# Ledger of designs, part 174: miniprotein binders against q9h3h3

Target 1, 235 residues: q9h3h3
Amino acid sequence: EDGFTAEHLAAEAMAADMDPWLVFDARTTPATELDAWLAKYPPSQVTRYGDPGSPNSEPVGWIAVYGQGYSPNSGDVQGLQAAWEALQTSGRPITPGTLRQLAITHHVLSGKWLMHLAPGFKLDHAWAGIARAVVEGQLQVAKVSPRAKEGGRQVICVYTDDFTDRLGVLEADSAIRAAGIKCLLTYKPDVYTYLGIYRANRWHLCPTLYESRFQLGGSARGSRVLDRANNVELT

## First folded at step 15 (miniprotein)

Design pF14
Fold by OpenDDE base, second read of step 16:
Structure pF14 (fold): chain B 235 residues (1-235), chain A 86 residues (1-86)
Amino acid sequence: as target 1 above (235 residues)
Amino acid sequence: STEELIERVEELVEEILELLFEARKLAREGAPLEEIEELIRRAEELLREAEELAKRAGVPPKQIEFIRLWVERLLYRVRRAIERAK
């Protein structure tokens, strides 16, 4: 039952990713239009299914902002999945190192900082700060989930090109903090999502590689970053 | 509408899941291969339909590919279950 439920939820999440996105693309749209776009589509008001009275009449899967340097590269996700199935069949031990090597081999290196916020002003303000940082070139790409009917927390995802580039991951954390974000951040490689590795998986793999906590009066970064795999502070 | 197409894609994905989980269950129970293969065939047909509808809805190719890969992973598990029952 647990395996069915996890696989079903994964498929539903994948299907939800297929819904239309509200996108601000800084490569094609002047930065001067960002404020009007943010005002038109505040994440706390954009509804998942286009509810009456929402800014969107159609379903929205994600609200996204693409920076000037954004280039979508997913790597060889098919080869990754095939290699993952072969690895599971082999009975070889599966470790975080194994997954890292699979990701490198297949060039599936994207990852994201995640923050969960309740719908409202704080979410919209956080999103506006992130969107500006993306348009200004401090971040490459970000997305936020629309408001669900049940009023659950919304998630902002800020992507980096390479989860194995520790410096790049830390730079993104710094940019997020500079945008005024003070909440807890967790960093997750996309490879874990593509392989269906969630919390409490049978391999005991933690999909969260890094955790960032805001620090008042601390170093220029304004955060403490913990390597969850090694339980070591990086910052 | 684009919304209706996406909703239909979601429904098809759910149906594919149900078929493949049933196929895996039947394989574990030692059901006739022909019965399992029919469920697999149906799932593959629904996947093709879902991909076509997703394309019509303007879903990015990368997202469509992700659905296919996920279904193929489930199909592999069904095939492995068949092999173990033999």
Scores: ipSAE 0.012, ipTM 0.237, lowest interface PAE 9.1, mean pLDDT 84
Fold by ESMFold2-Fast, scan of step 15:
Structure pF14 (fold): chain B 235 residues (1-235), chain A 86 residues (1-86)
Amino acid sequence: as target 1 above (235 residues)
Amino acid sequence: STEELIERVEELVEEILELLFEARKLAREGAPLEEIEELIRRAEELLREAEELAKRAGVPPKQIEFIRLWVERLLYRVRRAIERAK
């Protein structure tokens, strides 16, 4: 069941990545056009497979905003996958440290803060805040899932370029909070996604590294961040 | 053994990560430059040791280059933190 869940999630992620994306690219598009673009493509209304009654008639995999400094680097994903297969056939234990080493030696360093919200005004408002923070240079890049046929929760992914850079990850959290976001956030390295580390994985690894909860009034950061593996607050 | 060399490289990489995290934290807090530079010096020393051990263990040159690039990017962030704290 663990294998089925990971395989199913990986297949859906691959399909979304392969389908067309709606992109606001701040490297080539003036920031003054962002508000009109956000009004045209609110994520609660953009449908995954298209509908004449939605902003899109064709499939959309992701809605994304690229910052001015965005320079995509997925690293050596093929080398990572080959090394992962070799590691699984070896006698070496599979730990968070082992995965971190594989990520470093293959330059697969990106990671993301995740937030899950129901379709509606709060999702669209949260996405607009994140998108503005990206275009203004406080965040690097972000994407949000379109509305699924079933109408379940949508996900906003806010990327950082290096998950091993703890302070950089915490800086992104602070920028998300400064953008007005108050919901629960969890942080996941992309290496975990590529290798199928989800809930109830067969290696018994925690699928996320950090959890961020909004702290009402008083914190300079606006949140409490927990290291999930060690159950220790990073204050 | 090759396995022991690889394990030592992984230990050195983790030590480098902790040193550079501490250096960047101190830089943001405006700590004395001498303290930050000592952490950087130690991290660079451990990187040289890790590169040599990885080479002896037969780690592909591209993977050793990625370790160096990773450290250089973290060092750049420490130096930027020093500049911003001024």
Scores: ipSAE 0.767, ipTM 0.924, lowest interface PAE 0.9, mean pLDDT 87

Design pF15
Fold by ESMFold2-Fast, scan of step 15:
Order: C-alpha cells, then structure tokens, then sequence
Structure pF15 (fold): chain B 235 residues (1-235), chain A 86 residues (1-86)
C-alpha cells in the first residue's frame, strides 16, 4: 500500500546516501586523472551491493563528481521539516510560493536535473560527458546511481545550488546539452524530496519544476524548457 | 495578523525573484549599467521590507539572515554576468 511503498522507497534512498560513495573530487584531484577514474568505474558496471565480477566488491550508494568550486550546504533540513508540519497544522494554503519561502528561510536551496537511462554504453557515455563538464567548471556537481540487481534504469542527477535561480537552472540545462545529452530531463528541488512531494501529492503540486526536451536544429541551447509550475515556456 | 505578514513576505520573495531574473538577463545582454542598477535598487528595497515583516512575524533571526544571504548570492551572480559581458 501507499504507506508501505513510501517507507520502502525512503529506506532505500537513506541506505544509498549512507553507503560508501565513489567520488572524483576536482577540488583535490587533478583533472588529468578523470578519464582513468571514469574507465575504472563505469556506472553500468558498478553494482549497488558489490560483486566480484564488478569494479566494486563492497556496496556503493552513489558515484559522484565534485567540481573545483563545489561547496555543499544542505541547509537546515530539520528546521524545514518542523516548519512544514506546523504549516500543515495551520490550515494555510500550500502553494509553490509557500514552499519557496520555506526553502529560502531554511537555506534548503539545492535542486537537480534528472535523467533516467538503461544500463549500458549510452549511460556510461552520458555520465562521462557530464563528469567532464563538472571537472571543467560548466556544472557544479553530479552523481549517478549504481546498477541495481533487478536491472532497472539508472539515474544521473546534475545539481544546481539554488533552484530559485531560474537562469542558473537554465544554464545547467544548456551545459548538459552541450555535453551531448539528448534525453528528456526533469528538474526537481531537493525541498520537494525532503517534504515528500511526488506524483500523487495531496496539494496537487507538480512534482518537478521544469522539463527539458532536446530540439534537433533548434535554438542555440539545443533544448526546449517548460516551466511546469507556471505553465510557461522558458526557451 | 501573522498569516498576512507571511503572505506578504511570499509576495516580496516572488517580486525579488522576477527582478533578479530580469537584472541578470539584462546583464548577460550587455544592457546599460543604469538599467541593471535600478532593478538591483528595487530588489534591495523589497529585501529590506521582507526582513522587517519577517521580524514582525516572529521569524527567527537565523532564517532572516538566510533571506539576506539568498538575495546577496543572486546579486553576486548579476555582477558576475556584468563582468562576463564586457
């Protein structure tokens, strides 16, 4: 049921965050080492719980690349959750603007472009392109999920530090497209994840803010971006 | 009421976002500095109003500080865009 499914997914996400990560940190590692690292840890071959036949024998929660200027700040997530509970108890209308205000006052500003790809060469090639863009400074930070036992799609998350900065979000989309990515992208603020805003939420909020589709021979950006919350086209 | 203060703060935040978006877009296009500075001036006025309303609504000082830091980061990005356009 709903309760069981939500609890199961939350437990899996928590476990991935708490298990070891494979990280290329451009703040301390020379950029010249990136290609060797990508060859050693292709995401289609790195297994979630380890396997003698994979690059890892122990569990891996995420494979990540940190840019040279990356400075993580998750904000006050505990305060955000407490304020959210108080807000729901107050009976006030809950709108995208309400969530933005909550996010700003608790400094929970990060968000991410999401792309889902099947395990294989296309995933590994896309990840390599994203990783190079991060190390070269066009993107701030990215991570990709390892291969699950059931062989489902893997996700690449490309983070921006402020989901309220629309131009910054659009610049990240452009950099992803410049890296050769042509699949569908959706953008989700981390505040929505922390507060459990998914497809079937009781506030009827769209679970993602933006959708990006590749355009053949289109604009200079190479994509068409739609603002799902406000129903306006940004490019 | 406290609810009315919070609703006004939400409105001010949305206005600040629109001003910052427009200022950064103009900066990227190499628009006259006077036009960009006017948008920045207006955003700073709205920030001051938001800070005062937040204080009156009983918002903790740390959260009010986060509002200011948020605007200052957006302003820094506008200034960076001005420099890149040169």
Amino acid sequence: as target 1 above (235 residues)
Amino acid sequence: STEELIERIEELIEEILELMFEARKLAREGAPLEEIEELIRRAEELLREAEELAKRAGVPPKQIEFIREWVERLLRRVREAIERAK
Scores: ipSAE 0.725, ipTM 0.908, lowest interface PAE 1.0, mean pLDDT 87
Fold by OpenDDE base, second read of step 16:
Structure pF15 (fold): chain B 235 residues (1-235), chain A 86 residues (1-86)
Amino acid sequence: as target 1 above (235 residues)
Amino acid sequence: STEELIERIEELIEEILELMFEARKLAREGAPLEEIEELIRRAEELLREAEELAKRAGVPPKQIEFIREWVERLLRRVREAIERAK
C-alpha cells in the first residue's frame, strides 16, 4: 500500500506539473500587485480542476511565486536518470552519498522545504507570508498545491538552488520562520523525486535530508534543524 | 480543451499505474507470462496515447520525457519480477 501510494502521489505531482500554473512573477509584475493577486487566488479556494464557484475556471496544477533572482535550472535530468539506471544494473551499493555525487555530476541540485497544511485561513496566511518573502528577495521561488476535491492537506514547497549548500538550506529555513511559519518543515532534494525514490524504497534511502522544528524563545533562527542522514542537530 | 487533455493524461497515468501493479502482482503469483506481457503492452499503448495528448496540450518536451522515463522504470520493475519468478 505505501509503495502504491507513493508512486500514485508522484504521478499526481507530475500531472500537476503539466497543468497550467497560476504564477506571480516578481520579475515582470510590480510587488504592489501581490496583495491583490493573493486575494484573488487564495490557495484554499483555488481548486485543482476548476470547480464551479472557485477563483479558477480552468484546472490549476500549482500556484507559484517567482522572485527577482529566480532562474530556472533543472540540470541534466536525462543524464542523471541514465546514470541511475546504469548504477542499478551495476549492482554497486547505493547510498545517500552516491545520489549526492550523481546530483552534482549532472547539476541536478535543486531541493525544497515542504510544509503540509489543511485548507483554510492558516494555509492562506502561510502562503501569503511565503509569497511576500519571495517577492522581497528572501526566498527565490515557492509553490503551493491547489485544493483537491477530496480535501486533504495542501503542500507549500519553498525551493533552494543547491541541496548540497547547507548554509543556503538553513537560510531558507530562517526566512520561512521569519515569515511566521511554525509548522514542521522537511527538506527534500529534487533528485530523489526524479529518480523515483520515495518513502519505503527498496534501497532504504530517506528522501528527507533535513527536518526543521519551530522553537519558541530560541536563537535568532526560531527553529531547530536536524540532519536526518546523520541524526545531528545543525542549529 | 487543454484542460480536458490534461485530465485525460492524468487518467491514463493512473491506468498505467494500475496495470503495472497488477502485472507485478501476477508476476509474484506465477501467472502465465502471456498475461503479464499483455498488461505491459497495454501500458505501453496508454503511454503513447498520453505522450500524444501531452504534445497536443503543449506540455514541455522535458516533462513528457520525464513521464516516459517514469513509466519505463515501472516496466523494468515488472520485468525484473518476471525474471525472479522464472
Scores: ipSAE 0.000, ipTM 0.201, lowest interface PAE 13.8, mean pLDDT 82

Design pF16
Fold by ESMFold2-Fast, scan of step 15:
Structure pF16 (fold): chain B 235 residues (1-235), chain A 86 residues (1-86)
Amino acid sequence: as target 1 above (235 residues)
Amino acid sequence: STEELLERVEELVEEILELLFEARKLAREGAPLEEIEELIRRAEELLREAEELAKRAGVPPRIIEFIREWVERLLRRVRKAIERAK
């Protein structure tokens, strides 16, 4: 009854990464053009595979905003994958610390805060807030998925450059909250994605490191962050 | 054994991470520079130990250099936090 296999999900993710992206690049584009770009490409209306009735006629994998200081560095993914295979055959225990060490030694350090929202005004408003925070320098990079043919929720990904820098991850959460975001956030390192470690895995690893919940009755930027692995409140 | 050396390196890397997290937190809060510098000194000491154990475990030199670069990046963030707190 479960319609999705890990292989199917991985293939769809790969296709999105390889298809063209709609990018607002603050390194080369004046910040004054952002509002017009956001109005032209609201994520609730941009379609995954193109449609004459949408802003795009061609497939779009992601809608992204790059900050002025953005410097892409995906690390040595091939070396990471080779080391992972060697680790599995070594008999050495596979723990969160072991994967963290692998990530460090191959510079595969990026991670992201994820939020899932239904298509509509609230999604478009949330994305606009995130995009402005990126262009203004409070966040580094963000992307949002286009609308799928079948419908369903869309995802906004807000990247940090080093998931081992816990304080940097928490600072990104604060910036997201300051941008007016009040929904549930979860944080996931990219190393788990590259190694194919998802929710269910044989090593019982939790690929989601943190959850952030808006703090009701607190300030607009207030949140409670939970360390998922240790089940400990950090804020 | 090689496995014991690698496990020790993992433990040292985790301890370095905790020390640098505390150093950056203290820097953000405007704590005395001497307290922050002591945490940095301890982290650098553990880095040297991790490098030596990694070398004995047969870890390639480029990988050891990557660990050093990672620590240096985190140290730069501590220094930026000190500067911002001023």
Scores: ipSAE 0.208, ipTM 0.656, lowest interface PAE 5.3, mean pLDDT 84

Design pF17
Fold by OpenDDE base, second read of step 16:
Structure pF17 (fold): chain B 235 residues (1-235), chain A 86 residues (1-86)
Amino acid sequence: as target 1 above (235 residues)
Amino acid sequence: STDELIYRVEELVEEILELLFEARILAREGAPLEEIEELIRRAEELLREAEELAKRAGVPPKQIEFIREWVERLLRRVREAIERAK
């Protein structure tokens, strides 16, 4: 079931970034139009390449919702990549701390909670919950992958501005859980994606910093968050 | 399994990266062009293998294209390094 690795999703994400996006922008569109937009473009029916009979006639890279406070800031990705190449050439040890410092230096601090869901009602319902949370200001920005021809799981990405801000990461998890999402969540900084650091990388770096598991009857947060790097529960 | 194929793709991508970084270092150091071209050739072969495995794993075409574009950007950097060393 976990067939699409985070790396596959990262590669897809970057490729999909080049195709047209279906965007609901809460900064320019009234919140009252969200339900109609969600009904028009359910993620389970929007096809990657605009297949006949799909809501989209043209290729779609992502379906996205921008919140009122959304400000695109990608930082210095080119500088980051150059510094990463120099670091590899230097033969210096590469640690999660090293990557964190590179990210900070180049202001590439974005990260995302990821959830993988099969196409269908559950995916569309999850997306609707997330989209509403974004429009209501509980989350800043989210995107979902369109349906692939071959099927497979679709991914919802919920972004935070700073993966080094543990509180902000945890707040986003809480908002996702409050939106009714019960599946496993993994948190990944974008810096790992930009540097091509995948699960089985030669540096043994885990691109997943946090895991969130839904907890029935638990604390007001509704989840247990694990720091994967330290193997410590945060919640 | 699909997971095994994806894992193999990831391994190949890492190997491609290593080859292209080495090629870039060699280019900067003024190594013989033939040596650099061999690394590039090998990286391109591994890229083709990675693409085929990715297809078999059901990786969406755009993700495969991304891998290719990423490798092509790295190749361009190697070529630029070669030209600067001339």
Scores: ipSAE 0.000, ipTM 0.204, lowest interface PAE 11.1, mean pLDDT 84
Fold by ESMFold2-Fast, scan of step 15:
Structure pF17 (fold): chain B 235 residues (1-235), chain A 86 residues (1-86)
Amino acid sequence: as target 1 above (235 residues)
Amino acid sequence: STDELIYRVEELVEEILELLFEARILAREGAPLEEIEELIRRAEELLREAEELAKRAGVPPKQIEFIREWVERLLRRVREAIERAK
């Protein structure tokens, strides 16, 4: 998270979500068109605020691929925000379990595996692998950030529909590894993003639930997954 | 108190999650259906208890509906795992 305040990171996320997205939607677009779309919009070249010399002249918030079965459901984010304010005022302990309860009671269940890569060939290659896995049905949905004006690292987000479904989260990790991804992955529930839980948060919560490291000749999954909150190896 | 009811609902939700996780592991491994169904039965019993306590705590009906939908989705995944293991 690189030292930014929670408010600054939340404002940047909101701006990206509100700006136009470049989407390959497998629900309405033949899979045969994916390779051409990936060649047209490599994330290392798509600029956040537009550039006449890049694939986009106008701002792009995210580059996304929707799987054939993708059904967006953000839940009751407004109710979640109100419950969060009440929780902070109540003096009740703020724990991962309490946040999970809030997420369930407001149906804010989605989460994501995150990978951060520098702009370049490795990012574009990783994104192409993830996008193919989504279109082929091994993953549900994914997005990647465009290139920032400052030229920092970009993020690929691979979503699962329910962060409380531990096996579903682990199956997504396996699919990411099967797609050829070998970098560090961390898993974050969207409820943490909506509530501003980032590194160095005031509640001293770990900002991610799981960490996945690639292992050569390791488990059948090709990775070691750690439950960060409980400090327990899952694979 | 309302806080005590909400803490109990939180405990029940965590117990339901562990039961359904175990049921799904057993289903994937092709364990006897009787063992899987017992875990499902216990999870459904705890869901009914959680719904009742949530009502007593004044939790809005929509939020109680979300708890039920969440459990039903996880139950569907257990059933799918049973079918895949056949």
Scores: ipSAE 0.580, ipTM 0.858, lowest interface PAE 1.9, mean pLDDT 87

Design pF18
Fold by ESMFold2-Fast, scan of step 15:
Structure pF18 (fold): chain B 235 residues (1-235), chain A 86 residues (1-86)
Amino acid sequence: as target 1 above (235 residues)
Amino acid sequence: STEELIERVEELVEEILELLWEARKLAREGAPLEEIEELIRRAEELLREAEELAKRAGVPPKQIEFIREWVERMLRRVRERIERAK
């Protein structure tokens, strides 16, 4: 039965990316319309597959906000996957550094800060803060999952376009904190997602590169950020 | 050997990354332009070396192009921050 469950979860993840998205695009929409859009589509109420009682009657994979300067580039994912297969058969050590080299040589550089919150007012409030930061130009792009049938936590993803740009990643963390977000954040490069790096991987790699914890009245940044791979504090 | 060339390319890419991290930090802090320009010059020098060794190792041209684009994007961010400081 575990086989069927794993298959269904993988299919559901792919389906979310392929299903329609609800998008506020700051490149073409005035910032003054954001508050009305957020009120119309609170993530705690938008259902994954549609419901007459929810804001959507049709499936929604993601709810997203694009910043004014957003320009997507996923790189050479096909070449990355081929190189990954070659690396696995080569006998070379598989480390965060080796994966970073693959990411650079295939231009698969984007990554994201992740936060998991239960459906409700806190989720909607957090998303509204993130969305405003994106429209104001402090963050590049963000998305949040819709509500699943059986409940469970929803995820907010705040993207940066280059996970190797450490300062850029840290500045995104600061902008998230400035938006009023106080929950645990973890940062995952998209290359890890494409290569199937998850919690129980055979290479014993941490599935995230950074962890950010809020500090009330602490550092000027508003958070403590740890490098997960080396267990080194960056702030 | 080809393996030694590839290892050296990877070492150069990591050295470039460290230089880019320092340049990004100094630009953010409003450090003297001369210090930032020296880091940029060093990164560009290492990039040329990495490209030459990668070509000798038989690395596909597209991958070498991606390494260059990666460096150029970061340098653009350093330059943008410097311009904002003016």
Scores: ipSAE 0.797, ipTM 0.930, lowest interface PAE 0.7, mean pLDDT 87
Fold by OpenDDE base, second read of step 16:
Structure pF18 (fold): chain B 235 residues (1-235), chain A 86 residues (1-86)
Amino acid sequence: as target 1 above (235 residues)
Amino acid sequence: STEELIERVEELVEEILELLWEARKLAREGAPLEEIEELIRRAEELLREAEELAKRAGVPPKQIEFIREWVERMLRRVRERIERAK
């Protein structure tokens, strides 16, 4: 895994969040239209900048699917950032526990399962499976990065409302696996992204809380989930 | 080592992001243009350093170009906000 991919993806994520999104919203659009939308906007063909011959003529930051139960709640991101600046200035030790407490205090509790896939059929198929799971209510919301001009891997993000809810995080992993996804998954809280905390940060904080590996013939979940902070298998 | 160089590049990218975030904050707060421009200048310096280290680490040119293009887009957005705040 090219180390640059995580910071690059987080940085691109923040930049892409400000560009137009291609959204399928299951709250307003019939589920029967999903297949036509997926065929129109396959992630491997949607280009970041709207290249000639792409399905999109304008720049696209993300391709997203919103489930019926999706409610955007970002919490107090500004208050979180101010508290983080104050914490850094204080010279107090910064730990994963400190970040968890900041997240709880400011209600910035969202997190995401991440998967990285090369452009092509496998990516589009994976995205279609995730999009269906979202529309069917097994997942709440997901997004995928468009194809970069440079190529490289695209990322699918599957969100959960609360990274502190271990059961909800594990349920999302199970739903992703049930959608036919077999690749490595990593779970990252959004608080780490909002605070600019990536893999090789000066505080030695690991932004990945969980890792999920596919398991053939194993538990009903079809995966082994590792708690990275404690180095303990949860399944 | 190559791993140490990559780690240092990752740190520099994080520092760039912090500077750009602060620049964006200051622009929203109506801070003096000179203060924001200093943060932008520092971010551009760190980007050059990151690119040099990435080349030494054997990072593929496309990945280096991608980081540059991303930082440049972020810088442009900060500049556009400054212009709108005038």
Scores: ipSAE 0.000, ipTM 0.206, lowest interface PAE 10.7, mean pLDDT 82

Design pF19
Fold by ESMFold2-Fast, scan of step 15:
Structure pF19 (fold): chain B 235 residues (1-235), chain A 86 residues (1-86)
Amino acid sequence: as target 1 above (235 residues)
Amino acid sequence: STEELIERVEELVEEILDLLLEARWLAREGAPLEEIEELIRRAEELLREAEELAKRAGVPPKQIEFIREWVERLLRRVREAIERAK
């Protein structure tokens, strides 16, 4: 949530990653079963810690859809964290470029487009569109948070496998827009997540690399993408 | 110094990235194959230079392998874009 400290947010993220996930895996499950699965597990109704009135009685960390070609590769996260600690004590400047180099040398390259939506029909509809795009092969993998006990917005994460491949990141944005998504999107490399780069970090880094705004009938792609760190329009 | 060698490796890695992103853009837009192949050739030469300097600087072999794997992945995407063009 927005009101929590960075330590609280990191602890919540770790707990969610360790708790069970509800997964539609297109590598092993026929695409024809997706609609029934989406109807059974709408993210606005799946509760974070389970309750008798929800689709789940047990905790759920994430609701995810894996594409047919999905092959997870998190890189050397342990080596990245050790190098990050060394970098902080070295006195070298902490910049987007330095973090990019750390990510490359430790093969921690994945990243994600983020969208934050209030619980309800619009969230469920957006998730269904993203899930169908993943199963149909336009996107690689996606996940959505369950409804938190404290309430608040839920997040849909749409992953790409290499944040340094800017064109690949932009192609994912196009696919999200083609799925009917019109809300604000921001792109965050997983290296920033692993290193705890959130809003108000001590290095004053922008916590996301790109921002995508829906453009009503204007562009060929349906969006304007901004490089947030350099304030440069890419599309 | 070792620090200066590492900085050169980082500069070469950024140059490789710029070349391959340009090559992929050109490939996607259907530019002449000759122009795309020249960018790829330059990127491959810079990769060899970066690997050699990284080895001299004492960069762990695993990290050098990660740089190579990263470049190979970007090269695959350039080739895929070429195949999809016209």
Scores: ipSAE 0.602, ipTM 0.878, lowest interface PAE 1.8, mean pLDDT 87
Fold by OpenDDE base, second read of step 16:
Order: sequence, then structure tokens, then C-alpha cells
Structure pF19 (fold): chain B 235 residues (1-235), chain A 86 residues (1-86)
Amino acid sequence: as target 1 above (235 residues)
Amino acid sequence: STEELIERVEELVEEILDLLLEARWLAREGAPLEEIEELIRRAEELLREAEELAKRAGVPPKQIEFIREWVERLLRRVREAIERAK
């Protein structure tokens, strides 16, 4: 279930980016309207293609919440891709460090915590918690995938501005945990998605930089975060 | 094994991406259309192979469809690059 889901989700993410989004923008909409919006568009009921009887009549790529501090900055994705093509042609070794430098050079620094949940109450509740945290300014931006016709897990993505800022990544994890999320979290830079670097890639690059596991009775953080690249616990 | 099949599908998807990225690059550089179309053809063949392997691995049809949609989007980008170079 977990392997094909990541590439599927990446491909789906790229496809879904082109379809209309259901967005709650805290910069323009009062926070008091969030509960009504969440009730209107529970992610377990919003369908990818606007199925009859769904809250949405039109296709929806993502359901998203933008915080007050959200500023869209995708960097130079085209330049990044060109540089990546050139790098592959050069035959030079490709390492996580190489990708990090490419990302920095082209200002493609966004990353996201990912959680996968089955459609239902638990998903909707998790999303509500995340959405509230975004609107309250604890998180900057988040999105959730709509329900697929055939079912399957839905993904919640919680973004950070800079995957190279370890402190910022950890702060986002803490905010997610404070919102009541207890499932496994994985952190992936967007650069890996833009370059099509998935699991089991020919370069043996792991697109997951961090894993967060919920810890009962643990530190104020409520999670253990593992640096996957170095196999070191950060908390 | 099912796991081995999934791994092979992932490898094929990566190869498809590489081919289509190269095709797009060649298009931007004004390479001959025949050269670009050969890469596209190969990518489409690999897509069919990936889909068949995914089916054998028991991958849900929807997931297979997403792979196809992803490839089709990349193909569209290649075609757009070809048109811009004309």
C-alpha cells in the first residue's frame, strides 16, 4: 500500500494542481467562517470529479487552507528542471546534497509534512484540526486530497517554506501534534516531486527527509522525529 | 513477487519521466522532430508496460489511471515545447 501510494500521490498532486481548488483563505475570510466552511466541504465527502450528491458539483483538485502569513513562492521550477536535466546528462554523481544545492540555487525550498488517512470521520477531524491551526497562525498552509471514486487513503499536506530550515520543519511537526494528529508523518521537499524523484529511484535518493512518530507521555513536543538521511533522532 | 513488480513499475515511471524530460529539452533546443517523437514513442511503450505490471501487482485501477494521467500531462508539455520551437 505505501510504495505505490507515494508516486501515485505525487502524480496525482501534479494533476490535481491543474483542477479547481476549494480554498479557505484566512487573509480575506474571517476565521469565524471556518467552521461553516469545514462543515460544507468535509474532505471525506468532497469528490475528485464532482460526483452526484457530493458537496462539489465540479472537479476539485485540492481542498486548501491559507493562513494569514501565507505567501505563494514556488521559486524557479523551470530553471530547476533544466538544471536537473543538465546534471543527469553530465554523468556527475547525484546526491541528496546535490539536490539541496539545486533547490537553494533555484529557490525551490518548500516542503511538506504528509499524513495518509482513510476517508471518514478521522480524516475530517484531522483536517479540521489542521485547518484551525493554519487559521490561527500556527501553520502557514495546508491542503487535503479529495475523495477518490474507488476509495483509498487521502493525504493531508502541511507545508513549510524551507525544507533546509530544520527548526521550521520541527515547529510544524509540533503544531501538527498540538492539533491532535497522532499518525505517522513524513516530510518531503517539493524539489523531489518537481524532479520526479520517487521511492526506489535509480539514484537511490530517499525523498523522505524526516519521519515523525507520535509519542505518548513524551516531551512537550509529543513526537519523535527521525532524520532519515542520517538515521538520527532529532528529538 | 508483488513487491518486485511494484519496484519495477516505479523504475519504469522514472524512466518515462527521464525520456519525456529529455524530449522537452530537445524540443526547446530545436532538435529534429523525429528524434523527439522517438523518445515519446518509447515513453508510451514503457507506460503500457508499467500499466500491465501494475495490474499484475494488484494495484488499484485508479492508481494506474493516475500514472497514465501524469504521463499524459508530461506529454502535453513536450508537445507545447515542440510548438513553441516552431
Scores: ipSAE 0.009, ipTM 0.221, lowest interface PAE 9.1, mean pLDDT 84

